# Miniprotein binders against q9bqp7, part 29

Target 1, 240 residues: q9bqp7
Amino acid sequence: VPQNWFPIFNPERSDKPNASDPSVPLKIPLQRNVIPSVTRVLQQTMTKQQVFLLERWKQRMILELGEDGFKEYTSNVFLQGKRFHEALESILSPQETLKERDENLLKSGYIESVQHILKDVSGVRALESAVQHETLNYIGLLDCVAEYQGKLCVIDWKTSEKPKPFIQSTFDNPLQVVAYMGAMNHDTNYSFQVQCGLIVVAYKDGSPAHPHFMDAELCSQYWTKWLLRLEEYTEKKKNQ

## First folded at step 4 (miniprotein)

Design Ga3
Fold by ESMFold2-Fast, scan of step 4:
Structure Ga3 (fold): chain B 240 residues (1-240), chain A 97 residues (1-97)
Amino acid sequence: as target 1 above (240 residues)
Amino acid sequence: SPDEIVKEIEKLAEEVRKLLKEGKYDEAIEIALKAVFLAWELGDPELIAKVELLLAEAYIAAGDPRARYIIEIAKLIAEYLGSPELIELVEKVRKKL
């Protein structure tokens, strides 16, 4: 149990849209400051086993691909992930094409992989948008807030390059999602409440993406674990 | 599900052992690599060590010098876990070098 518990959901908010809500998805820019990001907190509080396995995975990949091959692999995965997120933001934006339709951004196995999930996504409220928890003092940049099969969700898009998966995507994805959710629910820049999460794993070869839905109860369970990680981070920062 | 992935890894491992027995080393390596990457995706260190050692046996059979490095990775995992059974398995496979 965390020493400083705080609720994930805000009783003053609803998941229903009202007439005063913006008609276009919010895209609040992330302010760079001394307040820790969700990803920083999670990176600085990995368990000894997670750190150990991540280092062994790096050695394993270098053995398989060589030093230069590993650098190329990680650079390529980063670039493909970035383009995947850019393509999804473009696809989900209700605005008319802000620039040219970039065929390269929209042409990938990852986009093919996620088509059946996108068919069930509607009512987009935020895209690539900053969140800040005013009381717990952390920030984040979430991918998407939209209805998935009628339920308002924080949606996180992940890529998987089988047979060479990223081991880190296995560990902390649910914590990342609920951290964004709790921040948004208490951030004055937003007026609605999110109670569900969705992690979508898209595959490079175009195989159907796997949706991992998180209901309110599961989100509450992971929220407690996130609070413990945040507490650990805060304590480590005191020791500098 | 994680349980389904574990069963798939076990099935692949059994296929690797069969292929090694039949002298089909290149096929054994291919199937072992599939099992290894599924185990890493699952993140179970005991299972990772076991299938990495099976890959090492396939590399040894094929005369691939990478076997030595795979055994070292499995050894580090076995030592981290403090598993006598895995440490013994590491030494058994290392002896085949």
Scores: ipSAE 0.498, ipTM 0.841, lowest interface PAE 1.6, mean pLDDT 84
Fold by OpenDDE base, second read of step 5:
Structure Ga3 (fold): chain B 240 residues (1-240), chain A 97 residues (1-97)
Amino acid sequence: as target 1 above (240 residues)
Amino acid sequence: SPDEIVKEIEKLAEEVRKLLKEGKYDEAIEIALKAVFLAWELGDPELIAKVELLLAEAYIAAGDPRARYIIEIAKLIAEYLGSPELIELVEKVRKKL
């Protein structure tokens, strides 16, 4: 049990977006502060087991691709991910804010992959927006807050060349999502709260993306795990 | 599809078991490596642990020292998942060393 328990949900906020919510998605810039990011917390608190699994995966990929091939692969994955997020932001943004749509960004297998998910996405509230949890002292940049099948979610978009049909295959992504939820729910820059998470795994070949929906109960379970990771990070920093 | 991949892994696993019974250890290792590859592609840690253990059994049968390393992988996965069943399976395979 976390020593410093804090709720993921804010009882002072309504679950229903106020009718006065701006038609334009929020885009709060990330302030570079001494405050750790969610990503940094997660990276610095990986278990020995998680590290080992990643190293094993890396070794396998190096055996398959060679060292230079693996570096190239890693670079390409990063670039494709970035382009995919940029394309999604363009798609989900109101038309008036669309800079010249690089049509080439929209012609990706990843964009094709998520089309069926995008049909169920509406009511976009935030895109590439910073969240800060003032009490727990962490920050993050969330991809999207929108309604998925009528439920307001923090949506995290992931790219994969390989099927990830199980939420467990997303490693710490569920923790990232709930960390963003908890921060947003207590960030004064937001007037609403989220109770659900969604991880969408998009595929390079255009095959249908896998949605990993996280209900309030599952989010609460991962929130406890997130708090433990945050405590571990805080303790490690005190000992450095 | 993910389901097709799972079915293929299961098929490969059965083939490995058959080959081990036949004393075809090198072929068993080759097929087990394919199953391990597919399981990692799928990203199911439980399935990964199971097929890694199957590969370990094939290495053990062949007298290949890599078996110890593979068992440790499966152990770490089992511990990560907190699966008593997988931990037990790991120990069962370890006893064959």
Scores: ipSAE 0.018, ipTM 0.257, lowest interface PAE 6.6, mean pLDDT 86

Design Ga4
Fold by OpenDDE base, second read of step 5:
Structure Ga4 (fold): chain B 240 residues (1-240), chain A 97 residues (1-97)
Amino acid sequence: as target 1 above (240 residues)
Amino acid sequence: SPDEIVKEIEKLAEEVRKLLKEGKYDEAIEIALYAVFLAWELGDPELIAKVELLLAEAYIAAGDPRARYIIEIAKLIAEELGSPELIELVEKVRKKL
């Protein structure tokens, strides 16, 4: 049990969108502060097992591709992910804010992969927006807050070359999502709260993306795990 | 719970074996990888080694050269544990290469 328990949901906020929700998605800039990001917390608190699995994967990939090939692969994966997020932001943004749609960004297998998910996405409230949990002292940049099948979610878009049909195969992504939810729910820049998460795994070949929906119960379970990771990070920093 | 995770790994292992018998090697590999993930999350070295070897068997069945690498991981775990049974199992799977 976390020593410093904090709720994921804010009882002072209504779950219902106020009718006055701005037609334009929020895009709060990330402030570079001494405050750790969600990603940093997760990276610094990986288990020995997780580290081993990643190193194993790396070694396998180096064996298959060579060292230079692996570097190139890693660079390409990063670039493809970035382009995918940029394309999604463009798609989900109101038409008036669309800079010249680089049509080339939209012609990706990843974009094709998520088309069936995008049909169920509506009511976009935030895109590439910073969240801060003032009490727990962490920050994050969330990809999207929108309604998925009528439920308001923090949506996290992931790219993969391999099928990830199970939420467990997304490693710490569920923790990232709930960390963003908890931060947003207590960030004064947001007037609403989220109770659900969604991880969407998009595939390079255009095969249908896997949606991993996280209900309020599952979010609460992962929130406890997130709090433990945050405590571990805090303790490690005190000892450094 | 740890017990639930073990049960799930066992279920996945059985499914992998079934898929291998059916010649569905890609699906077997996918499920085996997930079982490996769960075993690592549980942190049971013996279970990890067993599931890694199951993944190796799936790779061998698919003709995937990654099997050799996985067997070496299982070997390292077996040696670290000093388990004669696991070492024997590693050698059994290695002979299938």
Scores: ipSAE 0.017, ipTM 0.281, lowest interface PAE 6.5, mean pLDDT 86
Fold by ESMFold2-Fast, scan of step 4:
Structure Ga4 (fold): chain B 240 residues (1-240), chain A 97 residues (1-97)
Amino acid sequence: as target 1 above (240 residues)
Amino acid sequence: SPDEIVKEIEKLAEEVRKLLKEGKYDEAIEIALYAVFLAWELGDPELIAKVELLLAEAYIAAGDPRARYIIEIAKLIAEELGSPELIELVEKVRKKL
């Protein structure tokens, strides 16, 4: 059990849209500060087995690609992910022109991969937006908040390189989603409640993306695990 | 699904063994590499070690020195898991060097 337990959901908030809610998705800019990000907390608190497997994977990739090839591979994975997120933000923005939207759709197999998921996405509330948990003292940048099949979700878009996987983020994806959710539910810049998560894994070859839906109960379970990681991070920082 | 990916890896492993028997070493290595990367995508250490050792056998058949490094990666995983079966498999493949 975490020492500094705090609820993920805010009982003072509703997931129902209000007439006074903004007509365009929120995009709060990420502020420079000393408060740790979700990704930093997770990177600094990887389990011994996660660290072990990541190091073996790195050795494996360097063996096949060489050091320069490995650097190029990881750089390309990062760049492709960034472009994918930029394209999704453009597609989901209400003011995007038809021609610009069509060009974004044609840019990569990842966009083709996610088409059937996008068909079920509506009511976009936030895109590439900063969240901060003032009580628990962490920040993050979430990808998207929207209704998926009628349920308001924090949606995290992931890319997968078949057959060359990048495994570093795989283990902690659910923790990342619930960390953003808890922060947003308690962030004064937002007025609504999110209780569900969705991790969408898109494939470079255009194969249909896999949606991993997280209901409120599952989010609560992962939230407890996130609080333990945050506690571990805080303890390690005190000993620095 | 994870189960479907495991079945795909098993089919690829059978194809690798067939290609090795036919002396088609380059093709065996290509298919084995694909199986290896699928195993790493799943993140199952036991399956990773088993498929890496199959790739090592393909490298050995082709005279590729990378076999030694692959065996060492599989050994480290087997030892971390504390699996007697995998440790024994590592030694069997190492003796083929």
Scores: ipSAE 0.320, ipTM 0.774, lowest interface PAE 3.0, mean pLDDT 84

Design Ga5
Fold by ESMFold2-Fast, scan of step 4:
Structure Ga5 (fold): chain B 240 residues (1-240), chain A 97 residues (1-97)
Amino acid sequence: as target 1 above (240 residues)
Amino acid sequence: SPDEIVKEIEKLAEEVRKLLKEGKYDEAIEIALEAVFLAWELGDPELIAKVELLLAEAYIAAGDPLARYIIEIAKLIAEELGSPELIELVEKVRKKL
């Protein structure tokens, strides 16, 4: 149980859309770097299991691809993920367009993979937007907040190569989603309540993406685990 | 001592099996996580793999998607140890997905 428990949902907020909500998706820029990000907290509090799995995966990849091949592979995975997020932001925001590379990015295998998920996404409220939890003192940059099958969700877009899944942040994806949710629900830049999460895993070969829906109860369970990771991060910081 | 920790882990594992039979899946997960934590602190790879697979079974019973990641951890350990018995146990648990 975390020593400093705080609720994920805000009793002063509604999960229903407000008529006064902006007509365009919010995109608050991420400003503060002295306050820890969700990603930093998670990376600095990895369990022995996560460290072991990551190191074993890295060694296997280096043995298969060579050191230079591994560096090229990881750089390409990062770049493909970035392009995928840029393409999704462009698709979901009518006021934004990708630059000269729009056509190439919109026709990737990853974009083909998510087409059936996108059909169920509507009412976009935020895209690539910063969140801050003022009480718990952390920040994050979430991918998307929109209705999925009629439920308002924090949506996190992930890329995966079926033959060689990138493991680095896989176990922490639910924690990342609920951390953003809890921050947004208590961030004065936002007026609505989010109670559900969605992790969408897109595949390079265009195979149908896997949606992992998180209802309010599941979000509350992962929120407790996120609070424990925050507590661990704070304790480690006291020694530095 | 290491021997006392092993006995505690075995006691927790037995409690997990009992809770699973009783349909108390969330409670089984909590006890299994405690066993997993102790096994990792002890650093015995065979014991880690065994209790991770027990945790995976609890997650499967509860419908928790984390089960697949836990199975992958146990698989990596079993392969590194070259243990046919553990590799077989990994596949047995994986088939329950």
Scores: ipSAE 0.006, ipTM 0.303, lowest interface PAE 9.4, mean pLDDT 81

Design Ga6
Fold by ESMFold2-Fast, scan of step 4:
Structure Ga6 (fold): chain B 240 residues (1-240), chain A 97 residues (1-97)
Amino acid sequence: as target 1 above (240 residues)
Amino acid sequence: SPDEIVKEIEKLAEEVRKLLKEGKYDEAIEIAYKAVFLAWELGDPELIAKVELLLAEAYIAAGDPEARYIIEIAKLIAEELGSPELIELVEKVRKKL
């Protein structure tokens, strides 16, 4: 899949502020259909080493916690991640002022971890919003689109329990961000152009979150890799 | 930032080598695990392979058969990258088994 056939950036869109841009962040619901999601594509095209590391992590955790304990642990990690995303959506949404105060009062370690990053986030354009690439036929649900240090970014919030490993592949984080970006840039429900990405890794112990900023050139490089994963997924489906 | 993570990984790798020389194998394994975790977070395949092999060396020093599994992970990464240098490093560590 040549990148020039399906560019990440839409030449028909401006990256400049528009007076018609919504004052309230967009939140388009994700509709279930047969079109693959970004997460499904990535999960079904994991590399051998990603699968190996995930299995190694699972075996370590099972040895430590037992089979039932491992299942409970992974459910709790998922739930903590979900709560973290809900808290961030509340904090960044202008219509949730009372809930925002409550979240600030009862902060988790993850919310404490991300405070330094949140100070540099403004101009929120979309929260927990569905995207679809109409030509490439994939969908996704992105976390946030906002300005980070003055640059409009697709922002992806990740949780990590130092020193324990992620349950999700680390290679896929940049691919996930650019997949959402490319979809949004070609989705008729949106009018703006996003050229940058930000992956924020928040820590359970409250230690400062790590921001991984992706400029336009880096996003273009990862977009090429995402197109290869999407092609691999399509071929895999034809052979099943 | 990615640069800060690379520096932290390099610092941890140096600490692992120091601990191995001192015969502190359990501590070396613990620090090597931290380096491996950070390398996977960063997503640099060459760096991942290198710190995985360092973790394998710590397990070899400790007499732990887990080293064999870790070497196979590094081998898969080296083969996917098509890096002769990494493939050679995998074999060098494997010979220590």
Scores: ipSAE 0.007, ipTM 0.178, lowest interface PAE 10.4, mean pLDDT 78

Design Ga7
Fold by ESMFold2-Fast, scan of step 4:
Structure Ga7 (fold): chain B 240 residues (1-240), chain A 97 residues (1-97)
Amino acid sequence: as target 1 above (240 residues)
Amino acid sequence: SPDEIVKEIEKLAEEVRKLLKEGKYDEAIDIAEKAVFLAWELGDPELIAKVELLLAEAYIAAGDPRARYIIEIAKLIAEELGSPELIELVEKVRKKL
C-alpha cells in the first residue's frame, strides 16, 4: 500500500459532455521543467528483474543483428512509432495539420491495423496533450482522450511486431495510462473526468490491432501500483 | 494474472515436448517461440532461461543453426542468476549439439 495515497478520480467532475467544452481537441504543450514525467518515473523505478531482462534482450538482438544492425533496428522502431502517432493525430484532428501534407504516412500497415478500432472512436477531446498532477507533482504527454464504444478513455497507441493478446504483455503501459488519467482528472487545464483506459496494440503487417480496455475498477487497481512507483522514485531522489 | 501466464507457458512447454517426440520440429519451434515470448513478457529470468533452452532443443532437433546463440543467451542468464541448476541444464542441452 502507498504511504501517500491520493484518489485517481475527482469527485467534483463528470464524464458527461459539457456544453461549454471546446469543439476542437485540446493540445496543451508540454512545458519543460524539473517536475518528473511519467516515462521518467517508470524508467527510473524498473525492477532489477526488468532491467536485467531489457539488458539480455539487447544482447540477444546484438548477437542476432550485429551492433550496427541493432542500432538500425532500434532507430527504425522509433521512427515507425513516431510516424504512427503523427498519422493518428492527423486522422483524429478536425483541423489541418502538418502531417496531412504526407499522405504516405496514412497508408502504413499500422494504420490499416487500427481501422476497426478507429470506427469505434468519437468525441475526441485531447490529442498529444500535456497533463500535470498538481498535487502529486508529475507530468505527462498523453496520446489521445476520446470516447471508445461510448466510454470516455485515455487511449494509448502502441506498435508491435509480435501479437500482444494479454494486457500483462504490455508491461508498464497500464501504469502509464492511469498516471495520465489521474493527472488529467486533477489538472486545471481540463474540466472533465476520465474513468477508463484503452491500450491499442497495432501491427506492422496490418493484422487487426488488439484493444485492451480498462474499466474504472481495473484503472483503480493499476493506480495503486503507479502510486507505489511514484513513491519509490521520490525516495530514490531523496537518497542522492 | 501472472499465475495464469505461468500456467499458459507450462502448457506450451508440454506441447513442445510432445511435438518433439512426434518429430514435428517446425511446429515445436513455433510453439516454443510463443512460450519464450510470454516468458520474456512475464519477466521471470529463471523461467526465461528454461524456455529458451527448450527452444534450443527444438532448434537442435530441426538442425537449425540458431541453437548455439540461444544456448549462449541462456548461459548468460544462468550465470547472472548464479543458479547451479540452470548452469547444469545449459550444459545438458549443449551436449546435444
Scores: ipSAE 0.006, ipTM 0.155, lowest interface PAE 11.1, mean pLDDT 82

Design Ga8
Fold by ESMFold2-Fast, scan of step 4:
Structure Ga8 (fold): chain B 240 residues (1-240), chain A 97 residues (1-97)
Amino acid sequence: as target 1 above (240 residues)
Amino acid sequence: SPDEIVKEIEKLAEEVRKLLKEGKYDEAIEIALKAVWLAFELGDPELIAKVELLLAEAYIAAGDPRARYIIEIAKLIAEELGSPELIELVEKVRKKL
């Protein structure tokens, strides 16, 4: 159990929109801070088993691709992920007029992969937007906040380039989503409350993306685990 | 699901053993590599070690020197798990080098 428990949901906020007219999605810029990011906390508090498996995976990758090939692979995965997120932001931005050249960005296999998910996404409230938990002192940059099948969700878009360790997807991706959720729910730059999460795993070959929906109960369960990871990070930092 | 991934890995492992008996070493290596990547995706260290050792046998049959490095990966996992059965399997495969 965490020593410094804090609720994921804000009792002073409503999950219902307060405006009748649609506004542009929020895009709060991420400011440079000494405050740790969600990704830094998660990376520095990986379990011994997670570290061991990632080291074996890296060894496997280098054996298959060579050191230069592994470096190229990781750079390519990062670049493709960045472009995928840029394409999604463009698609979901109501005020953006796409130029003819940008249409090729929308035709990637990853974008084909998510088409069936995008049909169920509406009411976009935030895109590529910074969140800060003012009480727990962490920051993050979330991908998207929108309604998925009528439920307001923090949506995290993932690209699946094989291979990827199963353990990372199972334990840390849900923690990332709830960390952003809890931060947004307590961030003064936002007025609404989000109670659900969605992790969408898109595939390079265009095969249908897998949506992993997280209801409020599941989010609360992962929130407790996130608090433990944040506490571990804080303790390790103080002792160094 | 994890159970479906395990069944797929087991199916691929059986295909590898069949290809090795038929002398189709390059195909065996290709299928074994697919099983290895699925085992990493699943995150089951025991299963990773077992399919890496199967891949090592395919490399040995093909005369590929990379078998030594693959056996090392499996050895590190067997030692981390403290599994006498896996440690014995590592040594059994190493003797085939």
Scores: ipSAE 0.543, ipTM 0.865, lowest interface PAE 1.7, mean pLDDT 85
Fold by OpenDDE base, second read of step 5:
Order: C-alpha cells, then structure tokens, then sequence
Structure Ga8 (fold): chain B 240 residues (1-240), chain A 97 residues (1-97)
C-alpha cells in the first residue's frame, strides 16, 4: 500500500463537460522545472526484470543489426514516433490551427493503422498538453484528451512494429496514462476530470491498431502501482 | 487471444521437451526462443521465467554458455515476483550447469 495515498479522481470536479469548455483543444506548454516527469519516474523505477528484458532485447537487436545498425534503428523508431504524433496532432486539431499539412506526414502506415480508432474519437479537449500534480510533485506531457466511443479518455498513442494485442504487452504505458489522468484531475489548468484511459498501439504496416481501453476500475488499480513507483523514485532520490 | 497464446506456449514447451529427449538441441533452442518471444508478447512474468528456464535447459543440453545468462534472467524474475516455486525451479535448472 502506498504510504502517500492520493486519489486519482477529484471529487470536486464534474465529469460532465462544462458548456464553457473552449472549442479549441488545450495545449499547455511543459515548463522545465526540477519536478520529475512521469517518464523519468518510470524509467528510474523499472524493475530489474524490465531492465533485463530491455537489455536482452537490445543485445539481440545489436547481434542482428550490429551496433551502428541498432543506433540507426533506434533513431528511426524515435523519428517515426515523433512524426506520427505530429500527424495525429494535425489531424485532431481544429482546421484553423492546421499549419500546412505536410501531406507526407499523413501518408504513413501508422496513420492508416489508427483510422478506425479516429472514427470513434471526438470532443478533443487537449493535445500535447502539460499536466502537473501539485501535491505529488510530478509533471507530464499527455498526447490527447478526447472522447472515445462517448467516454472521455486520456489517450496515449504508441507505435509498434510488433502486435501488442494485450494491455500487459504495453509495459508501463498504463502507468503513464493513469499518471497523466491523476495529474490532470488535480491540475488547476483543467476544469474537467477524466475517468478512463486509452492506449492505442499503431502499426507501421497499416494493420488495424489495437485499442486498450482502461475503465475507472482498471485505472484505479494502475494508479496504486503508479503511486508505488513514485514513492520508490522519491526514496531513491533522497538516497542520492 | 491470451488463452490461445498460452496454449501455443504450452505446445511449444512440450515440443522443446520432446526435442531435448531426442537429442535435437538446435531445434529445441529454436522452438524455445519462439516460446520466449510469445511469453514476452503476452507479458506474463511468471510464464516468461518458466520458458526462459526451458530455454536454459536447451542451452545446457547443447553445451551453450548462454545458459548461465538465461538462468540469471529467470532468477531476477523469480526474485522480483517473490515466487518460492520459481526460485526453486531456477535453482533446479542451475544445478544442471
């Protein structure tokens, strides 16, 4: 049980969209501060198992591609992910904010992969927006807050070359999502609350993306795990 | 489905055991690696540890030094899970080195 328990949901916030919600998605800039990011917390608190699995994967990839080939591969994966997020932001943004759509950004297998998910996405409230949990002292940059099949979700877009049909195959992504939810629900920059998460795994070959929906119960379960990771991070930093 | 993946892993595990008994160590390693891959895709740490130990047995049978590395992986998983059963299984396989 977390020593510093804090609720994921804010009882003072309504789940109902206030009619005063801006028609334009929120884009709060990430302030670089001494406050750790969700990503940093997760990276620094990986289990020995997770570290080992990643190292094994890395060693295998280096064996297959060579060291330089692996560096190139990693760089390409990162670039593809970035381009995918940029394309999604462009698609989900109101037409007036559409800078010159690089048509080339839209011609990706990843964008093709998510088309069926995008049909169920509406009511975009935030895109590439910073969240801060003031009490728990962490920050994050969430990809999207929108309605998925009529449920308001924090949506996290992921790229994969391999099928990830199960939420368990997404490693710490569920923790990232609930961390963003909990932060947003207690961030004064947001007037609304989210109760659901969605991880979308997009595929390079254009195969249909896998949506991993997280209801309020599942979010609460992962929230407890997130709090434990945050405590572990805090303890590690005190001992450094 | 997760259940189908589990069944496939179990099938592969049985095939590995068969191949080891037949002295077909290279084929056993290949199939065990596939089982490990599927277990990783499933994301079940207990199952990962079990199939890693099976792969370790295949490496041991082949005289492959990678066995030690795989055993240490399974040990780390077992310790992280706090599973006495897995820890015991790790030690059982280690004794075959």
Amino acid sequence: as target 1 above (240 residues)
Amino acid sequence: SPDEIVKEIEKLAEEVRKLLKEGKYDEAIEIALKAVWLAFELGDPELIAKVELLLAEAYIAAGDPRARYIIEIAKLIAEELGSPELIELVEKVRKKL
Scores: ipSAE 0.017, ipTM 0.242, lowest interface PAE 7.3, mean pLDDT 86

Design Ga9
Fold by ESMFold2-Fast, scan of step 4:
Structure Ga9 (fold): chain B 240 residues (1-240), chain A 97 residues (1-97)
Amino acid sequence: as target 1 above (240 residues)
Amino acid sequence: SPDEIVKEIEKLAEEVRKLLKEGKYDEAIEIALKAVLLAYELGDPELIAKVELLLAEAYIAAGDPRARYIIEIAKLIAEELGSPELIELVEKVRKKL
């Protein structure tokens, strides 16, 4: 167990809706801080093998595409992901005012891919919203908090050019989800409890997205792994 | 599943060997590149090295100068793994340059 072990769930909070809950999803802005982000912690604590293989993949891609071609490829992948998240935020927001933008966003294969998942999503409580764990000193920007099939989830939207039918194929994504969950559950900007996670992998060709649901037990297991990564990050920072 | 991905990579590798034997070098390169990218997605370094070397053989057959850089990538992986079998395979392919 980690030395700085802290519970993921807050016993003072309930995931049950009440009449005082806001009808508009929360969107707390992420502010730059010396406090590390979830993504930075995970990036700085990759295994030696993961780093080595990532470097070989970059060499491989540069050899095939050239330096400029590789930059264009990675830029396009990043842009597609960004547009997908923007489209989902727009679709899930009750404040949508322009019908034209909604039609253009639905043209994407990634949006077509996720339609059947969206049918089961309701009760949106947060979109593109900042979370901070004051005690453990990390921050993050989560994609979405909403009910999926009746359970309140931290939902993380992913794009993929190839099918990823198993949660194991999503690598550090479960750690990212539970890190956001633990932060939100202890962040004073939020009043509710999240105990479940959902990773949705959408496909470029429009084939049906794969949902990877994480119940409370699985979230607790990944939370322990996240705490170990956070300790590794903190130790590395002290030695620099 | 990982097992299904390994089987697909092996199927692609066999197709590459067939295309090389038939003198269809450009098609062999195309299929080998698919196998290489799939191996990186799987994250199995031994398999990555093996299919990179198969791609290198296709590039050598096609007279493509990129072959030497591909052999270097496979060599780095073989050395990182400390695999005598892979190191020997790297040298076998390099001798065909």
Scores: ipSAE 0.559, ipTM 0.883, lowest interface PAE 1.4, mean pLDDT 84
Fold by OpenDDE base, second read of step 5:
Structure Ga9 (fold): chain B 240 residues (1-240), chain A 97 residues (1-97)
Amino acid sequence: as target 1 above (240 residues)
Amino acid sequence: SPDEIVKEIEKLAEEVRKLLKEGKYDEAIEIALKAVLLAYELGDPELIAKVELLLAEAYIAAGDPRARYIIEIAKLIAEELGSPELIELVEKVRKKL
């Protein structure tokens, strides 16, 4: 049980969109502060097992590709992910904010992969927007807040070359999503609350993306796990 | 609980064996991957090696070249643990390649 329990949901915020939904998605810039990011917390609190899995995966990939090939592969994966997020931001942004759509960004297999998910996405409220949890003292940059099938979600877009049909196959991504939800729900820059999460795994070959929907109950379960990771991070930092 | 996770892994392992006998190799691989993930969550190196070898068997059955790499992972665990039983099991699966 977390020693410093804090709710994921804010009882003072209504789940109802205020009628003044800004026509433009929020894009709050991430401030570089001494405050740890969600990603940093998760990376530094990986279990010995997760580290071992990653190291084994790396060793395997190095055996397959060589050291230079693996570096190139890692760089390409990162670049493809970045381009995919940029393309999604362009697609989900209002038409007036469309910088010259690099048509080349839209011709990716990843964009093809998510087309069926994008049909169910509406009511975009935030894109690439910073969240801060003032009490728990962490920050993050969330990909998207929008309605998915009529439910307001924090949406996290992921790229994969391998099928991830199960939410468990997304590793710490559920923790990332709920961390962003909890921060947003208590960030004064946001007037609304989210109760659901969505992880979308897009595929390079254009095969249909896997949506991993997280209801309020599942979000609450992962929130407890997130709090434990945050406590572990805080303890590790006190001992350094 | 750790015991519940072990039971779930054992259940998944049995399902993989069943699916392999049925010739459902893709489904077997999928379930074996779940077992591997759970074993890593549990953090039992011996159990990890066993389920990795089960995944390797599923890949071998599917004709998937990834089996070789999974066997090498299991070998590294077995060697690190100094387990003669695991080393023998690794060699048994390797002979199926």
Scores: ipSAE 0.028, ipTM 0.283, lowest interface PAE 4.8, mean pLDDT 86

